# Designs tried in a protein design chat: miniprotein binders against q9h3h3. Part 200

Target 1, 235 residues: q9h3h3
Amino acid sequence: EDGFTAEHLAAEAMAADMDPWLVFDARTTPATELDAWLAKYPPSQVTRYGDPGSPNSEPVGWIAVYGQGYSPNSGDVQGLQAAWEALQTSGRPITPGTLRQLAITHHVLSGKWLMHLAPGFKLDHAWAGIARAVVEGQLQVAKVSPRAKEGGRQVICVYTDDFTDRLGVLEADSAIRAAGIKCLLTYKPDVYTYLGIYRANRWHLCPTLYESRFQLGGSARGSRVLDRANNVELT
Short names: E, the ipSAE of ESMFold2; O, the ipSAE of OpenDDE; V2, 0.75 times the mean of E and O plus 0.25 times the DockQ between their complexes.

## First folded at step 13 (miniprotein)

Design PM5 (at its last look DockQ between E and O 0.83; V2 from the best seeds 0.82)
Fold by OpenDDE base, look of step 13:
Structure PM5 (fold): chain B 235 residues (1-235), chain A 105 residues (1-105)
Amino acid sequence: as target 1 above (235 residues)
Amino acid sequence: TEDEVRKQFEELIKRFEKVMELVEYLLELAERAAKRGDTIKARIILYIAEMLAEQARKIIEELKKLAEETGNEEFKRMAEEAKRIIEEAEKRLKEVEEKVKEARS
């Protein structure tokens, strides 16, 4: 992996955020329309730039599903960024605990489970399962990246309201697993994104807090969740 | 060997070029975000660009070191050119930062 792959993916994500989204909003659209919408816009066929023959003629940044209980609240991100800049200039040590405290102070608590899948049936099936779980109220909001020209893996992001709420993070993992997802999941707080902190950052901060691996049999949750910061299994 | 050093230097240059390509792209994105009034997005992009600029500077220091150790004038010139490129990018980065600050006020 090229040493700057994470930053490149971040740049592409930021670019995608600025383009139009294909959204199914369960707050305004009947759940009965979800299947037709999924069939119309399968993530493996929706192209980032609206290629000829794709379901979209115009650029699409993300495909998203909003649940009935979804309320966008990002907290005080500007205040967070200002405090972060002040902290850097202060020369004080920066730790994961520092970032956690900044997030709490500024109410920037959202996070997401991430999964990376190759384009194709498995991706579309996974997305359909997640989208249904969102519409049914098991999850609040999810998005998936469209197909890139270069190919590569597409990412599904499943959000939680509070990365400090361990139970809520684990419940989301369980809902994802119940939707039939068996791939590796990583959980990242949005605070790291808002501060431009990716892997190989100067502070050696790991933006991944949790890792979920599918487990065949035995666990009621169908997964093993690792706290990466403490190297402890939570399940 | 001279050949090994040359190969290392070329690899560093290639890495530098790749970093700078991404820095330039990020700067364009930041400007676009700023023009749209999305100052949060612009700031995020700039944080990434700043981190990459630091990486570029580290590469330049390695290039300079190799150039000095070998006494190769071509390597010195290339390292100096790389330094000019990053300095220009950093200047542009600061300009975008000021625009973002103005948009937030």
Scores: ipSAE 0.812, ipTM 0.904, lowest interface PAE 0.5, mean pLDDT 92
Fold by ESMFold2, look of step 13:
Structure PM5 (fold): chain B 235 residues (1-235), chain A 105 residues (1-105)
Amino acid sequence: as target 1 above (235 residues)
Amino acid sequence: TEDEVRKQFEELIKRFEKVMELVEYLLELAERAAKRGDTIKARIILYIAEMLAEQARKIIEELKKLAEETGNEEFKRMAEEAKRIIEEAEKRLKEVEEKVKEARS
């Protein structure tokens, strides 16, 4: 293993961003059409490049569902990038607090819960549950990668509006768990993505802000959510 | 032993080659983003490529140290070839940066 798995995945995600997407947009499409759409485009069968026998004949970068309340606002990303470049030349220390402050100042507050699943029924079932949660309004927007290679895991991304709003992030985690998802979830603020910060960064920053682990603890099934930046439990 | 050092050297070369393949791919992607006018994405991709190029230079430093410790002339030549490869990639990186600047306007 070369130690750059995160960077390889990032490159594939950047390439995928620039190819066509398959989108169910609840803002313009009746919710009654969702089940047919999900059956037509299961993520384990939609191929990245339009392989023979797949439901798509053209390349697909992402499969996405937009909720009725989805209002895209990336914030001042160009200003964020400029400030980042200036900061690096300043000689000032770069810490997780630095990234948080940049994100707040430039209103680049979105982030995402991530889960990685192998192709097959489990992935398709998880995606269907997430997609329904988005259309029903418990989640705002989600996407899933198509099948790019045999046996490779695929990723589901569930976005939230504000990584500093811990209650909102926890509510999204709860909605994901209510869809029956029990795997490990990791949360990455979009500020890290926009600044190209992955595992092999020279500041030793950890781009994963939260981890969610499904637990059967106590009288109710729930999650244990850990704030990795501050090493404290949120739940 | 020299056999152990040679295996370490060959492993580092393989890592360097894999990192540089990824850098080249990222530069291609950055050009694609720039042609679409997506300067934000082009900049993200360039940030990743720049970090990987820095890691590649760290690998070259390790290669040079191993070559010097052994006095092995073959290792020195391979380290210099790796240096040439990264220098070419950095030149292309600057070219892509210029394309991104043009796309901003």
Scores: ipSAE 0.827, ipTM 0.909, lowest interface PAE 0.5, mean pLDDT 90
ESMFold2 (binder alone), look of step 13: mean pLDDT 84; pTM 0.808

Design PM6 (at its last look DockQ between E and O 0.84; V2 from the best seeds 0.82)
Fold by OpenDDE base, look of step 13:
Structure PM6 (fold): chain B 235 residues (1-235), chain A 105 residues (1-105)
Amino acid sequence: as target 1 above (235 residues)
Amino acid sequence: TEDEVRKQFEELIKRFEKVMELVEYLLELAERAAKRGDTIKARIILYIAEELAERARKIIEELKKLAEETGNEEFKRMAEEAKRIIEEAEKRLKEVEEKVKEARS
């Protein structure tokens, strides 16, 4: 491993953010149209660059579903970035607690559950379950990466409004599990993304706050959630 | 052994080239984001590029060390070339940063 896989994936994600999105917005589109939309744009068939024979002829960065309660609020990201740069210049110690305080101060509190799945039926089924949960109001917003030319795993991102709200993070995990998702989930606050902090960074910060593993016949939530910072099981 | 050192040096060069390819791509993305007025995204991309540039510099220091330890003139030249490449990329990074700052003002 060259050690740059995370930064490469980040670069691809940033590139994808700048391309057009395929969006189902439950605020403006009837829920009854979701099934037709899912059938038209299955994530395993939608291609990143609009390959011949794909449902999309033009590049697609993300496929997304917005819930009725979705409100895009990223907080003061510019202020966050300025404070981060000032902090680096100050030479003060940088800890996960420092990042948490920066996030709170600038109201940059969003985070996401991440799952990686191979292209195919399982991915499309997983996405359909998540999309339904978003439209039904169990989740606020989700997106999935389109199929890359090289193949590889696609990522589904399920967002929460506040990574400091442990209950809200756990509720989202429960909703994902209720949608039939059994794979490993990792939760990452967006503050780390906004500051370009990925695995193996110079500050030794771990951008993964929580890990969720499926549990058969276990808790009512169907998962075990680990707090990675404290190495404590929350469920 | 000389062969082992050569192999290590070649692996470091390969790693450096891979890092720099990604740095160059990130710089292109940052410029694109800046042109679109997405200064937040541009800044994120630049943070990633800065992190990778620092990693590239560490690789160069390892290359220099191996070149000095072996006294191999070819290795010295390659390490110097790598240094020039990263310096050029860092110059371009600063230029993009200034464009982002101007766009925010």
Scores: ipSAE 0.849, ipTM 0.919, lowest interface PAE 0.5, mean pLDDT 93
Fold by ESMFold2, look of step 13:
Structure PM6 (fold): chain B 235 residues (1-235), chain A 105 residues (1-105)
Amino acid sequence: as target 1 above (235 residues)
Amino acid sequence: TEDEVRKQFEELIKRFEKVMELVEYLLELAERAAKRGDTIKARIILYIAEELAERARKIIEELKKLAEETGNEEFKRMAEEAKRIIEEAEKRLKEVEEKVKEARS
């Protein structure tokens, strides 16, 4: 495979998961406070380790917005991990269908739309639109990485409850587009994340289930969504 | 040519060193997750480390193959040193896995 880029990014994401998060929680904070919070903590200026001159003086792993209806919904991840380990010992083949069935059996059904943007106004604008959509109830929960010391692309993750619910995943894509987001989106079920499966994995699994490309046609904005596993358009 | 072979071997060694640095970093992260009681996170990190360790083993097989095909004794010694490095890391990986099992609630 090409190299260790995916694994290095995964390691940085795991490290970030364990540092403090900067959270706007609509369940406990009035929506009228969102704009001030967004202005105080733009993701292009919040630094990973609290550099001098940044709005944060301590490390920040992620910047997140929780919608009013957000409830933790990981499913039986411990059982998933145990079953995964048993499956690998069994010698049975590991396929995309295997991962799907494990996720269903253990109710680990969440997934996320991902977008990658360079630091700057475009990133901050995109994040603000997503954050407003979450607080207004069109999306449930999102996070964005802070600015890394070296600079480079940052990621916005927009979560959905059930990757097997294609309509729900497509509705989240539509809500992202309605917030003015026009860049490429990719969708990854959380089962791959919980099992440590990234692009350069030994089973040659593709953790990206869908791609969404913005397009204009006729009188309406929309997206073209491709199912990566079957190479078919879902529209 | 001799120059091409040496460049290929050196590239493999550098790649091995990079993957092992990442494995060692992941083991530190897994320990951090276990210390927090987050066994789910620790297992995710260990899955990644285990896959990288397997890729490191594959690099060692290529190093050994190149050393055998060329008869270069320096290459053989470097491949054997890489093998010792991965064996030590795999021992550490098993020790971290045990700590994660003990931390499960």
Scores: ipSAE 0.771, ipTM 0.885, lowest interface PAE 0.8, mean pLDDT 89
ESMFold2 (binder alone), look of step 13: mean pLDDT 83; pTM 0.802

Design PM7 (at its last look DockQ between E and O 0.85; V2 from the best seeds 0.83)
Fold by OpenDDE base, look of step 13:
Structure PM7 (fold): chain B 235 residues (1-235), chain A 105 residues (1-105)
Amino acid sequence: as target 1 above (235 residues)
Amino acid sequence: TEDEVRKQFEELIKRFEKVMELVEYLLELAERAAKRGDTIKARIILYIAEELAEAARKIIEELKKLAEETGNEEFKRMAEEAKRIIEEAEKRLKEVEEKVKEARS
C-alpha cells in the first residue's frame, strides 16, 4: 500500500467538496420522491467528472441526503484551527485527549461512520437503505462519493452531531445495521479532518475512534463496536 | 551490494516524486479554495500539504545518507535536486498560507 493513500484520498475528498453536490433535502422535498431520486442518481453510475453516458453531465463531488432534523453546524472551526496552530507552536504534547478538548472548546463535535464499498448493486442498495433511514429520521445526514474513473471503492459517510456522545454514535451504528449494511464501519470525528490529521501524521494520532463489525446472531444491534482508543468493546 | 543500494535509492526517488505530485496537487486545491473564499478548506488542505512536505524532507535525508555512504556523485546530484524541489514547494506553500491569512482578515 502506497504510504500516502490516505492523504491522496483526503485530497480527492477536498476536491470533491468544492464541486457541485447532488442533494436530496427532506426538509424541502417530499419523502415520496426519494425512490425516484435514488433511481435517477445511483451512486455506482454517477461519475465524479460527468463522463458520457452517466446520469450527470457535470462534475459531482458528493451525493447527499439531508434529514428533516439536519442543521449544518460545524462549530468554530476557524477558532479550532487557530488554537491548533498555537498548540503546535507551544511545543506542548499533543494527545487524543488534547484534540478532544479542542473539539469541545470550539464546539466542533461532529463525526461520521465511514464504509467503503465497491461500485455496484451492493453499494447502491446500501446507499438506498441509508438514504431512507435519513429521510425517516433515524439518521440526520449522509453522503456518498460518486464513481471515480479508476473504479475504486466508494465511501458512504453517515454523520452524527457529537462524537463525544457515545450513545448517539452507537445509535447511528444501530440504524446503519438496521438498514441492512454488514460491512466494516469506522467512526472518525471531523475535528481530525479540520486539522488535516490522517493516518500518517507526525503526532501518531489515530483519527478512528470506533470500529463496528457486523455480528450474526448477536445482540439487537447486530454489531460489535470497539473503542479503538481504549481497546474496549462497547457492545 | 551496489545494486541493492541503487534499487533503494530509485525507490526513494519514486516515493519522493509521488509525494511531490500530491503536494503540488494540494497546493493547487488550496489556491482554488482560497479564491472561493473557503479559507477553512484551504487551511485543511495546507495542513495535509505540510505533513507531506515533512515526509518529503525525511525522504531527502535518506537520499542524502545513501548518496554519502556510496560516494556516488549521481546520487548526490539527485538528492540536491530533490532538495531544491521541496524548497520551492515549501516557498509556494508559504505564499498560499499568506493568501489564506489575508483572506481571513
Scores: ipSAE 0.839, ipTM 0.915, lowest interface PAE 0.5, mean pLDDT 93
Fold by ESMFold2, look of step 13:
Structure PM7 (fold): chain B 235 residues (1-235), chain A 105 residues (1-105)
Amino acid sequence: as target 1 above (235 residues)
Amino acid sequence: TEDEVRKQFEELIKRFEKVMELVEYLLELAERAAKRGDTIKARIILYIAEELAEAARKIIEELKKLAEETGNEEFKRMAEEAKRIIEEAEKRLKEVEEKVKEARS
């Protein structure tokens, strides 16, 4: 371990972004086909670079499900990056408020709930539940990483369109829990990803905005959500 | 304690080497993204590489402190070699940044 686990994972994700994706698109595909598609492409069996014994013969970067309401809009990412570079030259302090304001100014507002699971039935079951929630309209878009050659944990990302809309982020958490997901969830605004800010950054910023932990008998959502920046429970 | 300092120095060297391997891989990925016209992704990758290069510089500072504390000439030589490695990588990083800028145009 060299202290840069997040940066190693980021590099793998950047490479995966540039390879083909396996997509179930509810905007063009009947919902009745979802279960067969999930059975054909379980994330624990889809291999990153394609093995003859796996369901995919070619490399796969991500497995994704698009909901009927999915309308991709990343915002002004090029302007965001330019403003970020100018800011670093200015000598002004960099704080979490700086990142929030940059994201708002450039309309780069998306973010994602993340969960990490080992390959196997538990991962495939969790993904199936998320995928159904997307097709049924409770969530908008999700993706899951394929099986890596060495194995290890895989990631499911569930996107929301505005990290500043706290209620919307919490509603997505509730929909994830309603799909039967009980593991730890963490939330990262996409502005951090577009600026390459991970755990080992010189500004000591925390890219994880929220953590969600499952609990019985708590809120109607069945989770306990902590705001990492203010160390305050939201639920 | 001399044995402990040597182990600390060797661990830092090993960490420096792993960080630099990741930097080199990231530069290859940035070039791939630029070749495909994906300048946004190329910039993301370069931001990560810049942070890791800064971390590598901090490791070199620690290597130099241990070399000075011990007066060990072998440690001093190894810290100087690490400095040469990072300087060459930073030159390549700058070259990739210019390639990404050209692709943006």
Scores: ipSAE 0.808, ipTM 0.899, lowest interface PAE 0.6, mean pLDDT 89
ESMFold2 (binder alone), look of step 13: mean pLDDT 83; pTM 0.796

Design PM8 (at its last look DockQ between E and O 0.86; V2 from the best seeds 0.81)
Fold by ESMFold2, look of step 13:
Structure PM8 (fold): chain B 235 residues (1-235), chain A 105 residues (1-105)
Amino acid sequence: as target 1 above (235 residues)
Amino acid sequence: TEDEVRKQFEELIKRFEKVMELVEKLLELAERAAKRGDTIKARIILYIAEELAEQARKIIEELKKLAEETGNEEFKRMAEEAKRIIEEAEKRLKEVEEKVKEARS
């Protein structure tokens, strides 16, 4: 590839963040309304810009489900960004440990499992499973991209609140698999996102911390999780 | 090897053009984020643009190396145009960064 695919996707995600979102918020909406909401807004039919024949007439950046326990808290992102800028002028080396320490110091600990699926029934079914897991409390918050005009793969993001809590990250992987999802999952701590660090970065950092591959005969979780930085299996 | 070097140069030019199109898109997005008061997002977008500009400079160094090694005047002209393009983009990056700082206050 040209080496900038992640950066192209990042630009699209940044644009999407600034358009309206379609949100099911379990904190204020009864769980019994979820199935009707999912039927009204399947992610393969909700269009990015409100195309004719779609359920939405306005642009949609993301479709999201907030769980009962979801408490939005990004941490000290402004302080994180300032410290990052100062670090780059300090002469100290920048390593994955540097990013981990910055995230801990500034309490920017969230991260996300990512999956990419083609538009259609499989995507809509996977999203419905994830959304139910969020409303039932096995997951805290998830979002899915709408259908793009070019018809490419869509992304589901499933957030966790602390990437340094490996048990919590692995439990989220298990909950995703329990929803029937068998595709490759990758995990990215939000500290990399807030510092604009993607695959084509000058420090050769790997923003993907874990990969999860479904395996029926693997661990009790039903997946094999690999630490990408150290090439070490965790499960 | 003349055809091989020309193909290499043309691939680098295409890659440079693609990355610069993305830089321009990111600068526009950063301005939109700043206009909305989202200075955290604007800064994220600027970090991405800055890294891509650095990668574009590396492409320019390769273009200059090929132009010097071949003595090809067309390659030299194209490498100089790429240098002008990145310099203008870096000027715009600074201008957008100032808009982001102003929006913060």
Scores: ipSAE 0.789, ipTM 0.894, lowest interface PAE 0.6, mean pLDDT 89
Fold by OpenDDE base, look of step 13:
Structure PM8 (fold): chain B 235 residues (1-235), chain A 105 residues (1-105)
Amino acid sequence: as target 1 above (235 residues)
Amino acid sequence: TEDEVRKQFEELIKRFEKVMELVEKLLELAERAAKRGDTIKARIILYIAEELAEQARKIIEELKKLAEETGNEEFKRMAEEAKRIIEEAEKRLKEVEEKVKEARS
């Protein structure tokens, strides 16, 4: 894996954020229209740049579903960034605890479960399951990346309001598993994204807080969740 | 061996070029974000670019070290060129940072 893959994916994500999104908003659109919308815009067929023959003629950054309870609140991201810059200038030690405290102080508490899937039926099926869970109120908001020209893996992001709320993070994992998703999940707080902190960073910070692995015949949750910071199983 | 050192140097150059390609892409994205008034996005992109620029500098230090150890004038020239490239990119990073600051204010 080329040492800059994470930063490349980050750059692509930042570019995608600036392009138009295909959104199903359950707050304004009847749930009965979800199936038609999913059929119209299957993630494996929606192309990043609107390739000929794709469902989209124009560039699409993300495909997203907003639940009834979705409220966009990112907290004080500007204040967070300023505090981060001041912290770097101070030369004080930077730890995961430092980042957690910064996030709390500035109310930048959102995080996301991430899954990477190859384009195809499995991806579209997984996305449909997540989209239903969002519309049904089991999840608040999710997005999926469109198909890239290179045919690489697509990412589904399922958000939670508070990465410090362990129960809420675990509930989201359970909802994802209930939707039939069996792949590896990783949980990342958005604070790391807002500060440009990825795998290869000078502070050796790991942006992944949790990993969820599917377990056959296991607990009612159907997964094992590992706290990566403490190397402890939570389930 | 001289051949091994040459191979290492070429690999470092290739890595540097890859980093700089990404830095350039990020700079373009940051400028675009800044023009749209998305100062948060611009700042995020700049953080990534700054981290990559630091990695590029580390590669340059390794290139310089290999050039000095071998005494190869071609390697010295290539390392100097790489240094000029990163310095130009860093200058452009600072220019975008100032634009972002002005937009916040």
Scores: ipSAE 0.808, ipTM 0.908, lowest interface PAE 0.5, mean pLDDT 93
ESMFold2 (binder alone), look of step 13: mean pLDDT 83; pTM 0.796

Design PM9 (at its last look DockQ between E and O 0.81; V2 from the best seeds 0.82)
Fold by ESMFold2, look of step 13:
Structure PM9 (fold): chain B 235 residues (1-235), chain A 105 residues (1-105)
Amino acid sequence: as target 1 above (235 residues)
Amino acid sequence: TEDEVRKQFEELIKRFEKVMELVEYLLELAERALKRGDTIKARIILYIAEELAEQARKIIEELKKLAEETGNEEFKRMAEEAKRIIEELEKRLKEVEEKVKEARS
């Protein structure tokens, strides 16, 4: 049960994707209903498998909020996967530039800001702020994992539609910070997820593209964002 | 020493068993994704399983090396059993991969 943390988390996420989701969809639900929904389903109390005493009686894979402008478009993922397999048989080197070009060619451009929080008031408060930002139109879509029986850290994912659009990624970071979020954020393009590439991969690729750190004190900016692929600061 | 080698071999076996358990779970998840018609997710899961299967093969190579260096027949039998287990899972992996290809065509 130890030594394969990234792979276990990935397997859990894949399983969760296939269970029912608890969704507030602003495309079909009035924004005035959001506060009641958040109070009914705090992520620290919604359980993965519907434990006795939780607000959900059935399994929940994810808790999600869809903004009014959310329009799913994952791109040519099947083509991406086929090209990836062909590339590996070609014997050519695989680098971060290779992954970027595959993503662009197949229009698989989405990515997500991630934050990890322990169950409790801070998690529920952070989620509520994110969910309001989505419904108000500052963000487009977000999800949070439910509480596991063991209680471990939960993850909030805030999606953006184009990881190559640095302004859009930075705008999402800014909206997250405006919601009062001060913890470390990491950004992962979905191309890595669709190709099953996690930290301990044989190509030594780093799936984290950006890191965002909130700066305390008298700083004029809320975030310091580092591009880890190019080792440059974006802010 | 013999005690150090025995502990190393036992740790390798524990790691192998954990990797195989996770690969087995991933294969079940891939089949679940296929039943839902989600061939993209099934292929993602198979990519992860393929990487773990490669890690399991590296563990087997370490087990074989340790068995040969010691001449220990029990270690040899355990390494051969581990090889048979991974070969069976790899056949299941390829079978599920073929189902993904069929579902896409």
Scores: ipSAE 0.794, ipTM 0.893, lowest interface PAE 0.6, mean pLDDT 89
Fold by OpenDDE base, look of step 13:
Structure PM9 (fold): chain B 235 residues (1-235), chain A 105 residues (1-105)
Amino acid sequence: as target 1 above (235 residues)
Amino acid sequence: TEDEVRKQFEELIKRFEKVMELVEYLLELAERALKRGDTIKARIILYIAEELAEQARKIIEELKKLAEETGNEEFKRMAEEAKRIIEELEKRLKEVEEKVKEARS
């Protein structure tokens, strides 16, 4: 992996955000239609650019599921960006604590659990489990990347409303594990995304706050969650 | 050895080219975001591009150092060319930034 893989993936994600999404919205669509929708648009077969023979003929940026309680609230992202730019020009030290305070001040508190899976049955099964958990109200919103031309891993993102609410972050991890997902999870606040902060940034900020590892027979939650900032296990 | 230094220089050039390609792509994406009225997205893209431009400058400094240490005129020329490329991209980046500012006003 070259040192710019994260920025490349970020660029692809930004490009994907600007293309049409395939969305199942539980607020407007009956839950009974979810299985048919999942069968129609399996993430491993939906292609990023609508390749011949794919379920989609047009480009698809993301496949998403919105829960009944989903409310898009990103906070004051413009104010956040302005404050960030002012902070950089001030020459004041920039720390993870600084970013946390900026996020709180501007109400940009969303974050996401991330998992990377190879295309195939395991990915589609994982996505189906997550989508069901969203529709059932255990999770609020999730999205998955479509299949790229080169193949490679697809990403599932499961969002939480507040990265500062440790219990809410842990509850989402538990719901993901209850859906049968056993892979490594990483949690990233959206504030880092909104400020273009990825791996190997000049401030040495780590955008990953938590890691979740599956554990057989151990905790009631089925995972061990590590606080990366403090290097402390939370479960 | 001379061969090892040459290999290091070539690897740095390859890395530089990859960064520049990504910066160019990000600039295209930023313009696309602006055309869609998504100034937030455009700003995010520009933050990534700025970070990559800074990394490119670090690569150029390493290229210059290797060129000076070896006295190789070809390496000096390539390092100078890389500097011209990044300066052009930074100029374009600044132009897009001004468009973002105008769109936010």
Scores: ipSAE 0.841, ipTM 0.916, lowest interface PAE 0.5, mean pLDDT 93
ESMFold2 (binder alone), look of step 13: mean pLDDT 84; pTM 0.802

